# VH-VL binders against o94398, part 1

Scores and structures below are computed, not measured.

Target 1, 243 residues: o94398
Amino acid sequence: IQSSKPLSNSTPLKGCSVGTILIRSPILTRQPSEFEKSIYKYNAELWNELSDPLPAEFYFKKGSVGEKDWQERQKTLKGKESPFETIFGKERKEMESNKLLDSATHLQSRVTEADTKNDERSTLRSLDKSLYLLVKKSKSSGWQFPNTPVTSSEKALHLLCQDLLKNILDENSLTWLVARHPLALLKTEQEKTFLLRARLLNGLDVPNLQNVYDWVWCTYDELKNKLSPSSWDSVKNILSDRL
Positions, changes and structure headers below are counted from each chain's first letter, unless a header gives other numbers; antibody chains are not in Kabat numbers.
ipSAE, averaged over its two directions, is called F for ESMFold2-Fast, E for ESMFold2 and O for OpenDDE. V2 adds 0.75 times the mean of E and O to 0.25 times the DockQ between the complexes of E and O.
Where letters were taken out, [cut] stands.

## First folded at step 1 (VH-VL)

Design ga1 (framework fv_greziprubart)
Fold by ESMFold2-Fast, scan of step 1:
Structure ga1 (fold): chain C 243 residues (1-243), chain A 122 residues (1-122), chain B 112 residues (1-112)
Amino acid sequence: as target 1 above (243 residues)
Amino acid sequence: EMQLVESGGGLVQPGGSLRLSCAASGFTFSDHYMQWVRQAPGKGPEWVGLTRNKANSYTTQYAASVKGRFTISRDDSKNSVYLQMNSLKTEDTAVYYCAKDEWSYDYGFDYWGQGVLVTVSS
Amino acid sequence: DIVMTQSPLSLPVTPGEPASISCRSSQSLLHSNGYNYIDWYLQKPGQSPQLLIYLGSNRASGVPDRFSGSGSGTDFTLKISRVEAEDVGVYFCMQALQTPYTFGQGTKLEIK
């Protein structure tokens, strides 16, 4: 079964593909050590006493890709709830009513229904870790990062990557390309795949994927067992296994 | 003709260990996921775990009841899959089957071995 | 875990009559790829289970066309258009949508 289709009707460029490392960021923090809590409190208190919020121009070079991506993210998040608000809104309110000093640092790993079921197709698993999307394009294919053939040199790789994400996720799923340039290059005898990093921004109600045979959301540790050895070697030093 | 032949069953005491082997012939073993399924006397089948093929990096998965105690491995050069069982409990008493999928998926178990009896008792 | 519930548990049938077995899952087995991840197996007395139907409605190799599978989402049915003596045994449904894969309780088909 061939479920993924080229995004263009033009002839694909021979041996070239663009793909994405789509990440669901952790929605629960690890429990900090007492020493780490002390450092965080000191720095937060110092910053609160001496600083005011700075405009985006301080954080990003004016007109840069980073500033543009940050602004796009802000626009999109105006209408969206964070995964934390969606899942932990009530628990957060209860924690705050108990007057926890550093409520965010008191978030702990939680075992979800998806964790107990080991439901690899759910984004509700491993809330304290990053999850990475892998897909199978056909019944017999191995697990791989989502990708699509490069069909023309006229369309930039990041635009093809955005089209790919829209093709496999629904129109209501919100993603952000962290960088417009590839972070990794996967080479095989016949093909090159340029991988761009993307983040999932909307709530944890991610619909079933389209135009793929199958999908899984994997932690960093699980990627080693699902990716081919060559693909794993290409990404293992780029990806993080922590918060 | 396709065949799956299990071996290594027997009587063991609680807390003991046992290793089951399943030898395959008549199909391209390296292309297929392999499953372990058990059936306690008078009860229905219970899935134990699986190992995927080389294209899926030989990944394994286990039922919660055996996770941490059982390990599945395979040797494509010998057309064999193995189930290492540690810290055996009386509840592990069952006929153990190895099975292959029909189309290199982890569903549609189209061929099953004859089964090997494992009895855990004192 | 996904719970699979079969009915009836015992099914006495006169040879030549049709038979129907139901299987209900605690959650939908329909994947976004359009397949229902449910399989049907027959275990004849003293034998290993054998695959009858995979992915809801596909007959396994060598399975007679009098066997058919239907349903979508949470409700599934295995039908035998005319029961023969060799069909005696216990029928099991299994979901393969997610691990752990889980089986129904079984339906024992007996000749009257």
Scores: ipSAE 0.000, ipTM 0.404, lowest interface PAE 14.8, mean pLDDT 76

Design ga2 (framework fv_greziprubart)
Fold by ESMFold2-Fast, scan of step 1:
Structure ga2 (fold): chain C 243 residues (1-243), chain A 122 residues (1-122), chain B 112 residues (1-112)
Amino acid sequence: as target 1 above (243 residues)
Amino acid sequence: EMQLVESGGGLVQPGGSLRLSCAASGFTFSDHYMQWVRQAPGKGPEWVGLTRNKANSYTTQYAASVKGRFTISRDDSKNSVYLQMNSLKTEDTAVYYCARDDYYSWEGFDYWGQGVLVTVSS
Amino acid sequence: DIVMTQSPLSLPVTPGEPASISCRSSQSLLHSNGYNYIDWYLQKPGQSPQLLIYLGSNRASGVPDRFSGSGSGTDFTLKISRVEAEDVGVYFCMQALQTPYTFGQGTKLEIK
């Protein structure tokens, strides 16, 4: 009730900041490589060669030891999960994913104008990869994950992270915190930053950021060129360029 | 439980070299920055340098008075930090302390070794 | 380099009375995260320095509540509400805002 002064320098998270690894997930499924296509073809051809259409009785007398041995071997092989079945299953799932994405995004090409211009401020670049948001707080500051100091308030880290996202993204941006606990901890001599994982749900709507000097959306490979070496080392084993 | 044990001190002539070791136990050594601080007889402490933790690529920093002459290194597998002192001068005479920098609580130099005396004299 | 200046350099105190030690920095120790990067250490005769206060006002583990730190920016104070015989030693402030980390000259607390 009373506007009591928060205790200065006595919060449980002393000298800490909370930040976000905001991810735009891949919009388009990658197409099978030429190597993957060759493996699918090879296994299909191999299966056709091994699956002689002629019945066993054409080669063996009915009830013979040879027919029985051949049938026993066929039962053993049929019961075993083959590489062909595994690859076929993966190809089918990828095909279904591509059909769904084509239905939802049939007007989107895999190579966009943002790709052609290398427009780093757009979420419409590298649609087959994950994009990560980095910001500059001022003209002289380095590229960093969005972050804000932990105040003397009683707010949990995930609520502070949600407030941060609302503060820097526009009103049309939809985000989701993947977990309430930090994904990574960045430490310098003066600062500790707890990073929470968040996803941009409407990645086809390019956000106009506010309350930052500048921003970029980076692929995994581009992060190492923009982040400090210590920040990159802290996240490189946690992040993936395709997930 | 928690300990920092220093060794390697002694008497050395000007221009000589000496290597100090500091062995840690009772805490997760690899999480902590490690500090070297010295104290000349009858004077206050003087910061010598630091080594950062694994997450910060074991980078080092030095006071201007020792830069180029002293080298700090660490071996996390042995829970040890080292101070290699070259081109020693009489003004390097001091008790040398290793100290840990608390990674999680930001409690400054919250634990110090007992110190080892280095005397640089003819 | 940031210069740390302590006063007084010698502080005789009667047991049970309060003591106050000042530390001034040549530039602000207040970081953008809202904390003052100043620590206080006590060195008892023949012993290594020990941490008393970190980040301006936070007592280190095991430190009695008679010790308190205050101040912001460039002017800091360490207070002992009731001095005990075991508090004898040299008190040092240290700035941890930037390298090189720098210490004050020290304040020797002595019992009258």
Scores: ipSAE 0.000, ipTM 0.436, lowest interface PAE 15.6, mean pLDDT 77

Design ga3 (framework fv_greziprubart)
Fold by ESMFold2-Fast, scan of step 1:
Structure ga3 (fold): chain C 243 residues (1-243), chain A 127 residues (1-127), chain B 112 residues (1-112)
Amino acid sequence: as target 1 above (243 residues)
Amino acid sequence: EMQLVESGGGLVQPGGSLRLSCAASGFTFSDHYMQWVRQAPGKGPEWVGLTRNKANSYTTQYAASVKGRFTISRDDSKNSVYLQMNSLKTEDTAVYYCARDYTEIYESSGYTYFDYWGQGVLVTVSS
Amino acid sequence: DIVMTQSPLSLPVTPGEPASISCRSSQSLLHSNGYNYIDWYLQKPGQSPQLLIYLGSNRASGVPDRFSGSGSGTDFTLKISRVEAEDVGVYFCMQALQTPYTFGQGTKLEIK
């Protein structure tokens, strides 16, 4: 149920976990113009709205981390290129370059070596679909979205999620947190996990993961077979087999 | 109980004018953007326009089909939103709804949905 | 303007059976914040439209769990796991990504 008060990351969530749905977007896109047009139109309209003063106190609790974060973001966006346009511009150029490369080469090369070997640890599989990162924390653990306990009430959820991403991805990996609020809440017998959406911006560079026992990059259909039934039920209607 | 009560409809000649009113109760009206949506007989809904709240300077937006002819305004002291319709055409014949939306600006992102609709008021433009 | 196209236009169903309604947008409704800006409304005969689903998959207050929304980008589905007599009416999708907000042409659900 929505209220006039925005959902803020400034509230301490001890006893919960924060996690990430880290997505590798399709490299071979069937509908790039639609995706690009929607983002550019949204960015232009939002930019015009943000150029006018917005009363932060009306949407955020006065003095909250959320209000401060919003004000800092307002300063960053004013007089500078929109981060949305920059990030999507980069992804668009990479998708476009890969599309041109694939169309200039043999079309059957869309089936990669990783596809042929069914190399689930590679991001170069299923280039026309979204891939989702799942990890095992230990040998005996089931497959799950990357997550970590909330132990600090001083940090917002999105900052904890960024720390998690830095912890499990190598230093050459590039990610973008799509939104600072959770996309989903996973409840288990002992745990609540708030999942934030993040995008992998590595292009053709396959990231190596660290501080996990094992990892796989799964298509939407493959998630159903690896996640627990309860976890799958929680995310199946909010995820897509394409971006 | 949340209520939206519309009034001011009726029969008008082409080229005429009507002012619709929508009185709200049961929620903090001044916090919300308000929407006008119409539905012609046998057709689906068509968005007419919106008015933002005081925090967004009561700015308005209109569908191209009504821009320049229709004006949306509000009076937060009376918990009411208005649609002034001028230069009415036969194709403006429809049931007109006011609707409350949950537009929320969060981290430079907004989201909108029409969570409550009024009963609607019929406007017939005919000779 | 974003064009919303629904299918089927008429959907006869037997009570207790599932039903699915499709909605396609002329451009992606997926925002950079991860949400799909699509809402679903039900208009029962003689009544105003009422909100069923917002932001792709979120059920509105009071909406039974037999209703669910799914999809991303340009293809969206409203599912009813088991249709009941009170579900009769016209279902509309709406995109709320940008003004002008636009609705699909509607799907009339009828009991067989």
Scores: ipSAE 0.000, ipTM 0.383, lowest interface PAE 23.3, mean pLDDT 75

Design ga4 (framework fv_greziprubart)
Fold by ESMFold2-Fast, scan of step 1:
Structure ga4 (fold): chain C 243 residues (1-243), chain A 121 residues (1-121), chain B 112 residues (1-112)
Amino acid sequence: as target 1 above (243 residues)
Amino acid sequence: EMQLVESGGGLVQPGGSLRLSCAASGFTFSDHYMQWVRQAPGKGPEWVGLTRNKANSYTTQYAASVKGRFTISRDDSKNSVYLQMNSLKTEDTAVYYCARDLSFYGWFDPWGQGVLVTVSS
Amino acid sequence: DIVMTQSPLSLPVTPGEPASISCRSSQSLLHSNGYNYIDWYLQKPGQSPQLLIYLGSNRASGVPDRFSGSGSGTDFTLKISRVEAEDVGVYFCMQALQTPYTFGQGTKLEIK
């Protein structure tokens, strides 16, 4: 049992940085999730429905025909009975069929085009291994895990990490923050960075060019040659447990 | 650690009133819907009601069993949500939890520690 | 109201072996967006419930990968690939498709 810290504040320390270890899980050994490529659609639909959490009576006078019609439409839309759900169900079946064919193709091809070209900016390289995102903030900067200075003492670290991921990745990329507390603490002579673990769930993972100079997706073995000795020492034992 | 700390529980006679408070820390409280859930001794959880955020005009919803007797309110300046319980019945005896709605559509994380409310003569 | 029914109510398991818990809804939880609005919670002895799985199959932050959710429509399953001592507690499913949100009656997982 990990020692309990009930009095610990999730508020970040000022003068420190928060960063992320963003991981693309192995593809060849794991069947891709049915929802991994479709999670963006869910997110877009959730945002479009954000105004819908209000009760029907908020939009319609209680007992009105409009309220009844809206409630009946909500039931059919939430059930399998609507025409839209029938159409969507057909699209979902087609997506599942295409996913199965893609998975079989990838299983038979152990070496991808990205592998043959050694395209370090592709997530389709090294399908049998985990890939880790590293970025360069400028031409002169070294490779590092994505990170940002802590400027708000009122925001929890995991919320700052989610903001960082939104700033680096495009709006169609979906990530899952595996834990709310840091996996590792990177210490340099003048800087401390708290690293949180995240998984890439949706395949548009090219960083926003406005916020980074360059990026690479590295296997565990490649991290030693790209990270500083101090950063590598801080993560080498933690990441090897997850490969 | 993100925390929800409840207070205001206790023993009350049938027909009485009690006000529960839930203080939040470690996240942006004003962005989230807040939930109240209760659990009678030896039973599973029962949803009590919710309050939405400022963007949704702090609207509320209640389970039929408490509608008209219970009122949920919040004060974003104090990072707190409240449950005002009136006309209490013996069947309202339970541990009461507040919970954050992580998503807006019912992902309860975290939950408070719970406060016991006992309605008995 | 949507009624949630769990089985079994009591689940004794040998450590290291798999476990499965079933949940059935009285109405389909599949929304027109293609997702099932079912969540799973674990309540350890003397503790508050904690979120394990949301939207049928997505693990919450910090939840071990030995937990998985599956199913669609009205029939759902929570699986633990290898049970550990720390998994002891009562598991609840909850539908979040519509208010009132409703929970199953719970499944108590115990170590044999």
Scores: ipSAE 0.000, ipTM 0.381, lowest interface PAE 21.6, mean pLDDT 73

Design mb2 (framework fv_maftivimab)
Fold by ESMFold2-Fast, scan of step 1:
Structure mb2 (fold): chain C 243 residues (1-243), chain A 119 residues (1-119), chain B 106 residues (1-106)
Amino acid sequence: as target 1 above (243 residues)
Amino acid sequence: EVQLVESGGGLVQPGGSLRLSCAASGFTFSDYAMNWVRQAPGKGLEWVSTISGSGDYTYYADSVKGRFTISRDNSKNTLYLQMNSLRAEDTAVYYCAKDLYDSSGFDYWGQGTMVTVSS
Amino acid sequence: DIQMTQSPSSLSASVGDRVTITCRASQDISNYLNWYQQKPGKAPKLLIYDASNLETGVPSRFSGSGSGTDFTLTISSLQPEDFATYYCQQYDNLPTFGQGTRLEIK
């Protein structure tokens, strides 16, 4: 006979997944000054003006079938966030922005270059708010908290979570698992995911992620637009609001 | 109009090193991700590595991770692949390839350069 | 790692024939699939991107279809220059190619 206690750490959980809510805590608690907000808005305006895609004329004769196909593809792709579209398209925009901004703006550390460029892959954005890591496992996959299936492992959930963090973060990243037990359980028709809370200790050092298709660092307000409705409902009451 | 010309291939011993180059012309080099794709004699295509237009982001196939380094010099319109700790299974024609639309496909390929790893 | 499986590995056909080559992904890749043509001793050439879009300069006899896991390349009226090896490639994750389909003269 065995105790009918609830599922706990060290229980074999084949068929479930373990995941993490990895948080970069606020580095600064102040709101940006009016001057900083003005510079940020100016830089964001420049960014938006420079964010147009390359002209089709670089690839196709004007009015050709190829140009029309490329334009239709660009419209289709604008709804999709992928590493290649997000990283390479954003780098192109950043290169153009830097050429103009080098002559016009100098930002204080509170309003960073990542803020100005709306660089969602950087931990240096929104220094006065918490940032939460979301990943995509493939281009067609939705945004989700980092997770990995529990196969035949006899390891406790917190040890599996530490292995997950080691696998997706670079060698310079320092993390701390806040608790050994899950903070949340995400349930779908096919999958149960136990989420453990972790902190990024060196938030000023931007990690390069590996073994994921794409990643973003989101504020609380941004999570509802990226997570599935069921995932958002599961975590919205346990995550802190912005300061 | 777009041209990619590879060089640097040759015969190397197992455990040796080799550096490949790809000279690009006919497009704005820094605006595009660039790739290395290889093909072993009589076999299919295998993607090796990708580098973003800025050079800030790199990706590698698991088979070459830790041994190969992709880099670029945008001032010279040149792509590089530094290959270390070469193995017999690295023997292949190595192609330089340009991204079509932000890594959605490979629209232009170089002629390829042969790398043979044998004693 | 997404695996791409092409069928058949080889086929023989005559000029004027309608030829169909299939490609299957190990998981849903939406429409993030490209087709390439490679002739002996030459570099591959892009034929079709995003499953169904014809690359500039590619003859209209080539067409692609499919979404999710199952994809098809069709050549409606085979020409002598079409005898080559064809590869599918996904870009939903890090690029992976099918093993290739060799199209030979009957």
Scores: ipSAE 0.000, ipTM 0.475, lowest interface PAE 12.6, mean pLDDT 76

